# Ledger of designs, part 36: VH-VL binders against Uncharacterized protein AF_1118

Target 1, 158 residues: Uncharacterized protein AF_1118, of Archaeoglobus fulgidus (o29147)
Amino acid sequence: EDFSMDAEQLAVVLLKNTISNLEMSNKFVEILDNSGSDSVYQNLWGVIYGALAVMAVNNEVTTALLDEVSKSQELSSKVGDAINSLGENSTVVFGDVNGSKGLTLILRKESEVLQNGSYPYSDNETLSEAYARVVAEFTSRSVDFIVKLFSKIDEAWV
Short names: E, the ipSAE of ESMFold2; O, the ipSAE of OpenDDE; V2, 0.75 times the mean of E and O plus 0.25 times the DockQ between their complexes.

## First folded at step 13 (VH-VL; framework fv_rolinsatamab)

Design J5 (from G2 with heavy chain S31T I54M; at its last look DockQ between E and O 0.04; V2 from the best seeds 0.00; counts 0 for: pae E 15.8 > 2, placed apart)
Fold by ESMFold2, look of step 13:
Structure J5 (fold): chain C 158 residues (1-158), chain A 122 residues (1-122), chain B 107 residues (1-107)
Amino acid sequence: as target 1 above (158 residues)
Amino acid sequence: EVQLVQSGAEVKKPGSSVKVSCKASGGTFSTYAMSWVRQAPGQGLEWIGRIIPMFGKANYNQKFKDRATLTVDKSTSTAYMELSSLRSEDTAVYYCARSDYYWGQRWYFDYWGQGTLVTVSS
Amino acid sequence: DIQMTQSPSSVSASVGDRVTITCKASQGISSYVAWYQQKPGKSPKLLIYAASTLQSGVPSRFSDSGSGTDFTLTISSLQPEDFATYFCQQHSSTPLTFGGGTKVEIK
């Protein structure tokens, strides 16, 4: 049987996921920015891991949904209109070019952490190596999530 | 469903060491933090430390820093707590307890092992 | 280190009574308190987390309140299965610390 997601539902899902990811990533970056105590250092990898998990899962979900949308000219147009609504608020969501808030702050702080990647994390591992290992695990879980999502969609269609 | 199953009770002499295991099932082991908490008879709860299996990094309560060692085996989804230089006051039930790590300061324990009684006596 | 001072140490109560348990933190912890129930010979069970969120399957007669340093767990109408020891726990900073416990027992 034929089930379809209308473009408005897809646009809402994409917008909510994007905004939610940016808000949660900002919370993780705020914790990192305020770090300077032993307790915050102990949580550094938790902040990085949490942000990567949320972004990796939502990026893979977004990719899967955009692939489905690309099969329909009507859905593509309606999703584009909804994404343009996000763009009308782009400074609120993404911040400005000087990197003091929003997505640009997150990217700038990630670059700073990665540039200090030779810093010893443990006896056997640098900061860059730990980051790469976390990214690999996130990617694997994102693939598993998408496979499970498509399986559940197939079950809903029977 | 997440389950944490610990190794059996131990009777130890002062000055020796004990190693307690905690096997996790029904969830992802690598992406959660595992803590160890003990409870002396008739007493409250005391946090020993935590380990994050993905990083292999352990953090300890300063009280136990010189005597406790937390490790993991990701291939068997098992966490271990070793406590050395045992004293009679180390007699307690030792629990493993799981927490989400994704949003720092979310270190409450949603799943607990059944506990392992460690008795230290001459 | 953040000390959690829990009171009272015990409460004698009857079925149907309203029971109130308090925890006081030695410094501000915002709303980062969790509450646990423990029955004899059993491991602790999470009741409330993330500042007033009930764990799945926990009866609505359990609630908490407070922020900053003073926190309260309330059992609005005590049931026979609620006779247990209750602990608060702060999760604002390490080391993670627990209150001393409150034993709720039959009068």
Scores: ipSAE 0.000, ipTM 0.477, lowest interface PAE 15.8, mean pLDDT 68
Fold by OpenDDE, look of step 13:
Structure J5 (fold): chain C 158 residues (1-158), chain A 122 residues (1-122), chain B 107 residues (1-107)
Amino acid sequence: as target 1 above (158 residues)
Amino acid sequence: EVQLVQSGAEVKKPGSSVKVSCKASGGTFSTYAMSWVRQAPGQGLEWIGRIIPMFGKANYNQKFKDRATLTVDKSTSTAYMELSSLRSEDTAVYYCARSDYYWGQRWYFDYWGQGTLVTVSS
Amino acid sequence: DIQMTQSPSSVSASVGDRVTITCKASQGISSYVAWYQQKPGKSPKLLIYAASTLQSGVPSRFSDSGSGTDFTLTISSLQPEDFATYFCQQHSSTPLTFGGGTKVEIK
């Protein structure tokens, strides 16, 4: 990364990286889910749970994400179904930031970039669209995976 | 089961426009991208463009960018392809073809319409 | 644009034969290609889409291989229902492009 870039440019780069990482994660979960290996399900439980917890963080970036997701009934439905599947386990977490330095500054800039909604990610999507897509997909896939995990555990011990 | 049902055959004069419809059923609509591919008689397949109903965004083959217009009606799960300034070489079977956008940006086509023959002749 | 050069344009074969179809990309592509089967008067049917993954319902006698610029579809033992035209398609970049097709005919 070029440290000579301004905060906004850095935010764009970081968002692209985040989106890419989530895409990779989604693909990985898909592969694991299709593998059918019970041991894989057991070993990944903690990681998936942690990821879901992080995604539950309510901040300005999340708000921007939800705004984008709300533009699509299908995405909203998928996210909603995932959240419903988690039941009443939603957690109030940190996120109302007024930060002007460090990570909080970057998050603020990321939020600003996402709210702008005009930055390209690919020939198909803006950053906002891509971010919304991968987060929605990740959430949905993760919840489905968790359900399968518990089902497998129950089958193994009942 | 997913089905793509296209409108019927068209006969058009050069210079006119044609609008072909493709109605999807048996699955979600907005989470998939709809592409249009044509095939001239005895020839190969040519990608015209695609539209992502979720965002209402279309991408076109540069060859068709000035003449093709892709649209969707999400309420009826119907995609449309309009091709203007028709010429004889536009004579072909036009297919709508679905690809999975939401689940992995997969730009291969798992479901196809039955095709719509568009004949352009004087 | 990525051109897909497919060969041969046609092949005569008998039931039970091993058939190999090749697609060469004009430049390196980052993923596998998709393969389709098309019978006369019908729309193309997806056979393989990525990493030797068969579409649901596709017989195991169909397989693919390749990387970079060279890709192949193989029918290990040709069956009567396999006589058709086959197309490759790259899905790495837009515009999406197809091979010219290979017609598998009865010998």
Scores: ipSAE 0.028, ipTM 0.663, lowest interface PAE 3.4, mean pLDDT 83
ESMFold2 (binder alone), look of step 13: mean pLDDT 88; pTM 0.923

Design J6 (from B1 with heavy chain K105E Y108R; at its last look DockQ between E and O 0.04; V2 from the best seeds 0.00; counts 0 for: pae E 17.6 > 2, unsure alone 73.9 < 75, off the site)
Fold by ESMFold2, look of step 13:
Structure J6 (fold): chain C 158 residues (1-158), chain A 122 residues (1-122), chain B 107 residues (1-107)
Amino acid sequence: as target 1 above (158 residues)
Amino acid sequence: EVQLVQSGAEVKKPGSSVKVSCKASGGTFSSYAMSWVRQAPGQGLEWIGRIIPIFGTANYNQKFKDRATLTVDKSTSTAYMELSSLRSEDTAVYYCARSDYYWGESWRFDYWGQGTLVTVSS
Amino acid sequence: DIQMTQSPSSVSASVGDRVTITCKASQGISSYVAWYQQKPGKSPKLLIYAASTLQSGVPSRFSDSGSGTDFTLTISSLQPEDFATYFCQQHSSTPLTFGGGTKVEIK
């Protein structure tokens, strides 16, 4: 694995995707805020509890699957081999504290790309400028969103 | 070196329960599964179940599921097998055996206890 | 449950003989078979596991072969200490099951 040769361009792509995802999230919150109705947040609590119910079913299926795995040596051995391989290669996969390989190399390159204000995001912005903009917007909107969401919890269940 | 030392022989009446202990020494108790296997006089071997100390989970042969309970005490490195509603057909030598069930290991019995004779008097 | 059918139930043999014991699984178990030796009044002793891996201290005259459903244990040259009962065990899935045993006796 030659992560140092490709890591910077991968970091740029991942940052562009992160910025785009945050822009989409901010736009979604903007649409919710502009709907003009507090009932949207009440309905979101219903959606959230529906999603939690789906997650609970998925967890139950996952738990049942792990139980069946524990009953079979072939399946248990495959899971055990994967875990042992991951542990034996944890520095290769996750990297070292200095960011010389693995995921920590990619994260270090992302930090370096952000510190270097020269990488373009669009015709009008660098990656650093775009990231600062979307983080500021996300932080501001997240506080407002959380306050609005939790202020309606009584109405969702009354 | 791994050693498995079981509790002494027991004589029980039909309908009662027996609890056999198996103390492990040498090696890491929680790194392996502990299985219980019985052998009636002059008969073959029958797997009762196993317990995995690190997870605290037990798996049972369906034949014994309603009557057998496997537990561990990690602080004393001791596994226990309790069999309830005893019948004369439960008269057997009961063995604890180390199963190599842990991530990446096969299910085999490397080390065995000395056996505990349980006699059901009726 | 996977049934293990072991044959023969007994073998009369002399020191130096080659002894072959067969074990048949009711369904495929890949190579997940183990073999045990048990002498009277003693607990079983693991001989071979996972397709011909000898347990520490087991003489090289013991070997096994097979895959799928048909497995054999071979003692290439029987010694006086080998007169015992032998069991196969599948360790492919629970419940873990044993063959009925093969008693190897002095002729």
Scores: ipSAE 0.000, ipTM 0.453, lowest interface PAE 17.6, mean pLDDT 72
Fold by OpenDDE, look of step 13:
Order: sequence, then C-alpha cells, then structure tokens
Structure J6 (fold): chain C 158 residues (1-158), chain A 122 residues (1-122), chain B 107 residues (1-107)
Amino acid sequence: as target 1 above (158 residues)
Amino acid sequence: EVQLVQSGAEVKKPGSSVKVSCKASGGTFSSYAMSWVRQAPGQGLEWIGRIIPIFGTANYNQKFKDRATLTVDKSTSTAYMELSSLRSEDTAVYYCARSDYYWGESWRFDYWGQGTLVTVSS
Amino acid sequence: DIQMTQSPSSVSASVGDRVTITCKASQGISSYVAWYQQKPGKSPKLLIYAASTLQSGVPSRFSDSGSGTDFTLTISSLQPEDFATYFCQQHSSTPLTFGGGTKVEIK
C-alpha cells in the first residue's frame, strides 16, 4: 500500500498536528492555571518549560499561521500582548502583515504549498484561521501563566 | 482562466423573490468561497454573504440574513443567491465574487461575475 | 461592523498626476485592505491586497500604505486607463465592508 502524500497533504497534516499540539498545551496551561493551587507555580517548572518549548516550536506551518494572525487584529492583539508581557517585540517573533519576517514568513511559505488547494479545518473556520487562533490563544495563555508563575515564585521567595 | 457568468437581468415586483445564478468555470469550484456583493445605482458595494461549496455553509451580512439564501450546486459549479421580500431599495447590480476560503488574506475578490441587474418596481 | 470612510468622493486629475485616495476604518483593523478599480458598466477589478501585494497584471504605479485605521491608495502617475472609480475593502472581520468609492475623473 502506498502511504505517500503530496506536499499539500503533508502541509495539512502538519498544520493539524500543530494545532492539536497547541490545543493540548493550551488546555494543560489552562488546567494548571485553574488548579487553584499556588504550589503549581512553585513545583511544576518542568511543565512551564514544556509549555514554552511548545510555544517556541516554529515550522513552515507555523509561519503560515503567523501570516493569518497578522491579518486579524484580535489575534494580533492577543499575541502581541503576550509577547509584550515578556518584554519582547511581537513583530520580531511573529512577523508583520507582509509576511516578510518571523512566523509570518514561514506561514507565507507554507501557504505556497497549499495554494493549489484549500483545506478546511472545520465548518466554521479555515485551517489557517484555526491555526492562527490556536497559536494566539496558546501564546497568550502561556505568557500569562509564566507571568503568574514568576510572580508566585517571587512571592514565595521573599 | 477563471470565469464567473451570471444569469440575466431581472425585473421584479415588491414582495417577490429573485434568484440569481453564477456559474464558475476554469477553476476548482469547491476550493473557493463565493460571495455576493451588490451595488445600487451610483452607490458603493455592499457585501451580502458568502458560501463555501465544500461545506455548503453560508455566512451572511446581518442585514440580509433573513432575506438572502445562498446555495450551490457543486455538480454544475453554480452558485445561487435568492433574495426574498424584495423592496425598491434592493434595486442594484448583484455580483458574485470568488475568494479563497483557506487563507484570511483571501477574503479579497479576485474574480467577479459580470453582474446581474435586479430592478424592483411596482 | 467596520465602516470604511473613503475620501475624496471624487477627484479631478490629469494624466501624469499623482492621485491619493484614503480610507478610514471606524476601528482599528489589520493592515490588510483590498483596493478595487471599477469602470462604468464593468465589474470591480482587484488591484491590491494583503499589504501592498499587487494583483497579477496590475501596474506598479499603483501602491498602497497604511495601518490601524488609515489606509491610502496611490497612483503615482495617472494614465488614461486609470480614470475609474476606486473602492477600498476591509477583510479583517465580517461583515466585509467597502468604502464609498472615489471617482477619478479627467480634469
């Protein structure tokens, strides 16, 4: 049996996997944040590093996502706020509306792979929209969690 | 080359309905969304809604959600817009316009039908 | 809904002139604004989209700029075939909305 897939199919699979991973990570962060236990912030450094690692994952699909993010004021704002909370420039990391740098550049390249076909994520949103949404949400939540974590750590340390 | 060919001009009475067709050729019908945009005489452009053929799901401008119905026939690569309870204010040229539904950037209209004049008069 | 206020409604210009058309959004939007050209009795034609990306076949004399709420289309040197009505369109959110149009007519 032939298990090969073309570039477009691969791109779709990669995007869906990325979205899934980010959704899982986001849910994890949400669970931690809603745990109600301050000890979570003190004792689960590994979880935080894991979340950050996931957030830092960049691939061609992620780049396409950033392009989509850049096209949404809401998503851009969410991501931007998160990055700013870390003292970083969102444009540097996620790029600009032109897709000339950062994740937007990657996304733009990924879009070239998919340009010959459209692949929906759901009845309610496109694959790119879903990716952008998930990235934005995860980034925002993760950064927020990190800020809280550091705050709690400082509180505990003092 | 992609072409969108619309049905001919319509003259309707107030309260009646009109159904305009838009046949696409030269591309993959299911890979794109079809929007409908109207333009009253000497006026600007107004987005009515869009439909994604693969899903058959339509999204409407709230202004038209109760009167407009978008459908598609994938077998003939044809999109339809039905507007009911017609009013004189509905007199306009109605365009079908294609856009990619995959990328947010593609909520631009790269191909347009030739337009269908719908005249509503008593 | 996001309203796009386009100005001017009309402009008289001569061949070779620099023409600037502005669209102001009622709220902040992404830098993605599409611009269309429409000639009498014809359908709109896409000129620019996705932050200064020219549609295939569109002359380089067309350019756009802007961010936030203010967006501009510029024709660096007006040509005879450029006399038409131009529209901006935001696609940041639904419903998609257009500017009121700017008629570029011969002086």
Scores: ipSAE 0.006, ipTM 0.567, lowest interface PAE 10.5, mean pLDDT 79
ESMFold2 (binder alone), look of step 13: mean pLDDT 87; pTM 0.904

Design J7 (at its last look DockQ between E and O 0.03; V2 from the best seeds 0.00; counts 0 for: pae E 16.3 > 2, unsure alone 74.1 < 75, off the site)
Fold by OpenDDE, look of step 13:
Structure J7 (fold): chain C 158 residues (1-158), chain A 125 residues (1-125), chain B 107 residues (1-107)
Amino acid sequence: as target 1 above (158 residues)
Amino acid sequence: EVQLVQSGAEVKKPGSSVKVSCKASGGTFSSYAMSWVRQAPGQGLEWIGRIIPIFGTANYNQKFKDRATLTVDKSTSTAYMELSSLRSEDTAVYYCARSDYYWGSLGTRWYFDYWGQGTLVTVSS
Amino acid sequence: DIQMTQSPSSVSASVGDRVTITCKASQGISSNVAWYQQKPGKSPKLLIYAASTLQSGVPSRFSDSGSGTDFTLTISSLQPEDFATYFCQQHSSTPLTFGGGTKVEIK
């Protein structure tokens, strides 16, 4: 990956996705409401991480998928199950409360970037570059989650 | 395991059309793009286009935009490629390939993790 | 369109040899390159798809490197089953494009 994007460019990219991410989050909530499963609401972290994952992998395919899911209680339920399963193994992708890995690391670094700009993160990369790298890694790791969701949804369509 | 099984070899006249099928099994269908790639005898690979079953819409290589039509039947997990106005230069092995994706820093990157066995299309007068 | 120039077109090697295949992109594409192996009469097989990540089941003797415009696939120690044609593919932009291929032949 090329992480030559500067802080300003990165900020622009992130800001451009804000509205879309909010829309995706709204759709996610709709899906949860349609799931008919109390378990999704009982798993707070699963719900939170699921929402964040949806935002992280926001693209046209995901959007189209979520639209279809929201139209079906059965599909919504399957997504809910996937989210619950993710909740048990979320640290692999989403990290921990200490911000040592995954999404939590991204959030911590994002805050750091906003505060400190393009200061060095290590001998080999700037803070902005490190942030970009972490974002990319998180997004890549989220693919496995998406595949699981797609798999569950696809089973319902067959 | 994901398998892609294509229709059999075709022999066509110039100016005619060919429609190749690709049936997927052993995995998800709707959420992955299906791409079509061709390979002329002894030549390299050429991307024709891709279709995402959920969308039902396709993206094409501009070279084929006016002659290629990609479709899918989600109920049978089958993708189709139709190529019209065939020319001798269209003689090639045509592959369907599931397009998996990599999440990069700037967007989704498409590569091909599973391939059909290929369909030879021969165009000759 | 992004053109991928692959070299060499063919290479003769022996079992145990280190084999290097190069692809040059017509413009900067970061590290957005995938590599495929194709044996005669067979469909291509994905080896590496991004960021030096091997496809599941691919031996560790396969590796790639490069960023920007120059990319390299390396087979650290050629095995008998590795004699085949290899292709690079850029996935930086549409249309997706492939290198011309490199045939690894037995010396």
Scores: ipSAE 0.000, ipTM 0.594, lowest interface PAE 11.2, mean pLDDT 80
Fold by ESMFold2, look of step 13:
Structure J7 (fold): chain C 158 residues (1-158), chain A 125 residues (1-125), chain B 107 residues (1-107)
Amino acid sequence: as target 1 above (158 residues)
Amino acid sequence: EVQLVQSGAEVKKPGSSVKVSCKASGGTFSSYAMSWVRQAPGQGLEWIGRIIPIFGTANYNQKFKDRATLTVDKSTSTAYMELSSLRSEDTAVYYCARSDYYWGSLGTRWYFDYWGQGTLVTVSS
Amino acid sequence: DIQMTQSPSSVSASVGDRVTITCKASQGISSNVAWYQQKPGKSPKLLIYAASTLQSGVPSRFSDSGSGTDFTLTISSLQPEDFATYFCQQHSSTPLTFGGGTKVEIK
C-alpha cells in the first residue's frame, strides 16, 4: 500500500476531528464567556490550547487564511496577540515536534490536503472552507476571551 | 431532499406582532444560514435578515433591525421570524430561504438554493 | 445599500424567442449576481449563482453575462414553462438586495 495514501487518509480524519473540536470550542467559549464567571475559564483551558495548537501546526494554510484577516485592523491585532501568547507557551503545549518521521509526514499531508481544497467536510463545504470558517470564527469570538484568560493565570500567582 | 415548511397564513391588526416558523428537513441544518425575505403583493423581494443556526448569530437589514427578531431551535430544526409593531404596509408573503455559508470574501456567495412555500401575513383593521 | 435596477419590467414573447433581461448595480459587485425564476403563487427558484454557475436541473438555454455593474440573463429559446417573473440578486454585501423583477408573458 502507498505510505503517502495512508498518511493522507489519516490527515483527512485528523482535520475533520480538529474542525469538529473547534466548532464545539467556539460554541462553548461563547456560552462560558457570556456566563460572566471567572471559574469557567479554568475548565476551558485545554480546549483553548488545543485549538491554538492546531492553528500553529497548520501554519502555512492558517497564515494564508490570516492574510484575509489582516485586512481588518481590529481582527489582525487580536489574532496577533493571541498567537504571541500561545508562542510563549508552545514548548509546554507541543514539546518537540521534529524527529518523528511518521508524524512529520502526517503534518505535511495535512497542509497539502488543505491546500488542495477538494476534500469534503459537509454538504457544501470542503475541508479548506470549513477550516477557514472555524478559524475566522474562533479568532473573532475568542481573542478577547483568550487574552483575558492568560492575564487571569498571571494574576493567580500574585 | 431538502424541504422548508412554513407556518400558515396570519391576519393581524396594526400594532401587533407575528411570529412565522420555518421547519427544515433534509440536509444538515447547522451547515447553512437561514434568511427571511418578504414580497408585498405585486412587488419585488426584500431581504429582512439571516441567522446562522450553529452560532445563533443574526444579521438584519437596517430597515427591520428595531422590529425583527430571528431565532432558531436547533433541536427541532426550526427557524423563527418575529415582526413587531405591524403596519398595513407589512402585508406580504414572508419566505424563509436557505443559503450556504461561505466566509471567504465576506458576504460573497449568499444566494438562496431552497425556499419555503411562503406565509401570507395580512395586516388590517 | 447596493440598488439593483432591473429592466424591462415586463416583456411579451412567443415560444422560441430569445429573451434578455438586464440588471444594473449601483456600484461594482464583481460577478456576485444570482438569478431567480418565480411562477405565479410559487416561491422563487434559483437559476444561476456566482455569475455563471447553473443550479442543478436548470436547462442550458439559461445563461448570464456581465461583471462589475451590468448583468444580463438570457433565455436563448423560450419554452412554455419559462413564462414567469425573473429577479436578479446581488450577493456582494449586506443588505442582500434584489432587482424589481421582469415578468415574461405569452404574446
Scores: ipSAE 0.000, ipTM 0.470, lowest interface PAE 16.3, mean pLDDT 70
ESMFold2 (binder alone), look of step 13: mean pLDDT 87; pTM 0.916

Design J8 (from G3 with heavy chain T57K T105E, light chain S92N T94Y; at its last look DockQ between E and O 0.02; V2 from the best seeds 0.00; counts 0 for: pae O 11.0 > 2, placed apart)
Fold by OpenDDE, look of step 13:
Formats: sequence, C-alpha cells, structure tokens
Structure J8 (fold): chain C 158 residues (1-158), chain A 122 residues (1-122), chain B 107 residues (1-107)
Amino acid sequence: as target 1 above (158 residues)
Amino acid sequence: EVQLVQSGAEVKKPGSSVKVSCKASGGTFSSYAMSWVRQAPGQGLEWIGRIIPIFGKANYNQKFKDRATLTVDKSTSTAYMELSSLRSEDTAVYYCARSDYYLGERWYFDYWGQGTLVTVSS
Amino acid sequence: DIQMTQSPSSVSASVGDRVTITCKASQGISSYVAWYQQKPGKSPKLLIYAASTLQSGVPSRFSDSGSGTDFTLTISSLQPEDFATYFCQQHNSYPLTFGGGTKVEIK
C-alpha cells in the first residue's frame, strides 16, 4: 500500500476524522437524551462514566489500528520516524506561524478545503457541508443536553 | 500489486436479476471504497454507486437506487453488485473500480476490474 | 447532476502530433477532474487526477489544465500506444459523472 499523500489530501483525511468524531459525539448525546430515564441526567457521574466508556471503545479501535501498524515494519518505521521528528525538530512537525510546513500547513490546507473545496462526503453533501452540519448539530445538541442536565439535576434536589 | 477480478459474462432475460462479483487482492480491502461503473456498447461510462466495505455503507446513483444493491464480504475481500428488473438497456460491461474513501481527492478510480459483460435479451 | 461535455468525440492524428481534448462541466467543479485512457476490450486506466497529478507510471507527455468548468487533456507528442479512447470524470460531487469520451484514431 502507498500511504504517501500531499498536504491537501492529509487535510481532507483529518477533516473527515473530525467530522466522524463529531458525529459520534452527537450520537452519544442523542443516546443519552433518548435513554428514557431521568436518572441519567440526575446522575452526573453516570454521565461522565458513560462518556468515558465511549472513549474507551474508540481507544479499542485505535488499538486495533496500532496492531495493524505493528504487523508492518514499514508502517512501524514511519511511525517511529514521526516520533523522532517530534523530538528532533518540532518546527518540521508542528510548523510555523505562517503555515508553511508541518501541522500548520495542514491546518492551512484544511481551511482552504473548507472555504474553497467541494469534495464529496456523501451522496447528499460535500465535505464542507458535512463539517458545517456536524458542528451545528454538535453545538445545538450540546447546549440542549446541558440545559436538560442541569434542569434534571435541580429537580433531583428539589 | 492490487488486482480486481470480476465474475464472468452473464446472459439474462428482461425482468431477471444479475449479481456480479469483484474480488480484490494485493491491498487492504477495508481501506478503500468500491464503485461500480457500467459501459454500454460503444458508449460512455456511467457510475452506479459505491460501497465502503468497512462500514457496509452504500451510496447509489439515483438512477439505480431502486434496482441496484451493493454488498461486500470482507472475509473474502469481495464486492457484489446486484441489478434487478433488468432491461435491454442494461446491456453493458460492468466494472468494479476502487477509490480511496478517506481522501476526498480520490473519488476517482485508480484500479479497475476487467469488466463483466451483462447481456439482457429476450 | 453535473454533466461533463467532452469534445471532440473523435480525432484523427499522427504520431508526434499534439492532441487536445476538452471537457466542459455544467457547473463549477473546481479542479476535481480525472482523466482515463481506455483501449478496446480493456478497462479504463487512470491517467491524471486531483489537480494535474499524474498517476504513477503515466508518461509526462500527458498533462491537463483548467479549473471551474473548462478542462483540457493534452498529449504533447502522440505515441503509437496512445491511440485509444479518453474520458474525463468529475469527482466534485455525487453522482460521479464521466464525459462522453474522445477516440484518438490514426490519421
């Protein structure tokens, strides 16, 4: 497999990952809202532990990916090189204020993709549209959930 | 090297269904999307739909959404396209074609199957 | 849907000739166009993708240009193995669509 990609391609991958993560977060909030039990809202620690459980699942996925990487000397070497680069030259890895290299370059490319790109994400929307959608939904759902959470907590102590 | 090997030619009657297979080798099946594209004799290329194996999620050209069904068998790295209610105009060479679904720029097709001729005739 | 109007449908040329093929999109698609070569009885082969990037192994005599709605594939010096049908494809949005094709024939 060829894992090489340019900055723009990497930006797209990262954006898709962000979109996916936000979708997962939205789904989590949705599950909590639809749990049918006020106790979910009244038990703050239960909510926190629930979130941690979701994170643990994601960690298992990450672990599975790392396992695959470990099976390939080439991929392991690439990961090793990346780690070494972090230690030896942070500017190369993280870039500069001008976004000319490293992570800052990727962030700049992400911005360009969002502003000018129309990459397909699904049959119904572009990457940019998907990003906007999930951000809006996440914000809306998060605020709504917080309001409900505090409302139910208050009710529990009244 | 990545290879996509499709099932053999089919001859079908109108109203029947056909299921074409596409076996992938030489790459990571789950890391890519599999599209299906057909080409009528002497005509251009028409995108039918795509499926992302890791998700089992298929998206279709609206023209085919009611008749086409895309599936995958991850254990055998095989993609399938089933087309129902066949018509004479469905006569074409059907291709499976790979793309990288993680890279938005790569909704083009870097590897193609050899094609499967489906002939629909009375 | 985005229509890709490809022209000409056919062109007769000789070895060494410069060949130009055009695709016009029905709406703006930025630079999200790919080009394919197809020989008789064979599957399409990817030539160029993602803003003038040549697929690995594709000769440098192939190039493309354009953005927005007008796109061009150029073969700077036609070689014997280049006689084939060429297709453009937009990957800006779904459904993915192709041009009608251009057959490059021997003059």
Scores: ipSAE 0.006, ipTM 0.572, lowest interface PAE 11.0, mean pLDDT 81
Fold by ESMFold2, look of step 13:
Structure J8 (fold): chain C 158 residues (1-158), chain A 122 residues (1-122), chain B 107 residues (1-107)
Amino acid sequence: as target 1 above (158 residues)
Amino acid sequence: EVQLVQSGAEVKKPGSSVKVSCKASGGTFSSYAMSWVRQAPGQGLEWIGRIIPIFGKANYNQKFKDRATLTVDKSTSTAYMELSSLRSEDTAVYYCARSDYYLGERWYFDYWGQGTLVTVSS
Amino acid sequence: DIQMTQSPSSVSASVGDRVTITCKASQGISSYVAWYQQKPGKSPKLLIYAASTLQSGVPSRFSDSGSGTDFTLTISSLQPEDFATYFCQQHNSYPLTFGGGTKVEIK
């Protein structure tokens, strides 16, 4: 069809989307962190929802974030329910284990695209360079932000 | 600095075709999309379509889909727009303009060519 | 297609004046409006895009406001280099569409 794309082209577009979403997430976390207001941390669901949305766009980050979330009984239960729902629909959503279709094909192609190094992201960066930059920044900002969030949860449940 | 340099003015008869070129420099040709926009005398701007050079794929405004053809030559960083079956109302300045091809929320044009006047007259 | 209705068609103003230009979309476009400046014989130049973001190198006297369907561009203190035609553009959906333009001329 006129708008069809092969799996490699789709992987490039999705990597650009993932990088752009992480850039926006890093900006969102920066705004919340710079605000210094405890009231923004009292919206626990909004912050958790934002972090989980970023995880959904990149599989490589999900394990580290889920490990940190698992240290909260309330958050673990909500995440567990979402994971169970995905598991029940995993073939429909994720595809097969060999990466021949579905999300697993796209994830394999994304890895191949990042290894290639020839795909540009912007005037000044390749996809690989941009991905490394945004992931490093996201990890640094999110760890500090999540630690502050969990500290506020502990204070609320004393 | 990013620059878009277009081919020179054209005078065409009704029913013929025109092919306008747009050479990009100073930026990464493949990391963005190239759109074509026209401006008729006394009228506003009208989007014709876009092409994504890294994939060679084009999307068109439905108004032009049957007679516009967008192509690229990645080796020369040049985009082309061909418009066939020309009519008098196609008299306009035709611009190439650069945008992102992310989810469409970034479909604004940060760099424009100088424009190419196409005059369609008997 | 989303129609962009721009007003006024022209405005006569002096250096230092505050100038306001409006654009109305035929349906909601969130905040996905871009504004362009075009001088005679020249190509359009991007001023502002999505969420009132100024393009690099654009003076702070340019601003916009609005969301949904009604948007305005404001030049807080008109300078000699600001006499030009201004266009709005929605970038919410294809086909991309522009307003009819507003000519800002010296009084």
Scores: ipSAE 0.006, ipTM 0.560, lowest interface PAE 9.8, mean pLDDT 74
ESMFold2 (binder alone), look of step 13: mean pLDDT 87; pTM 0.915

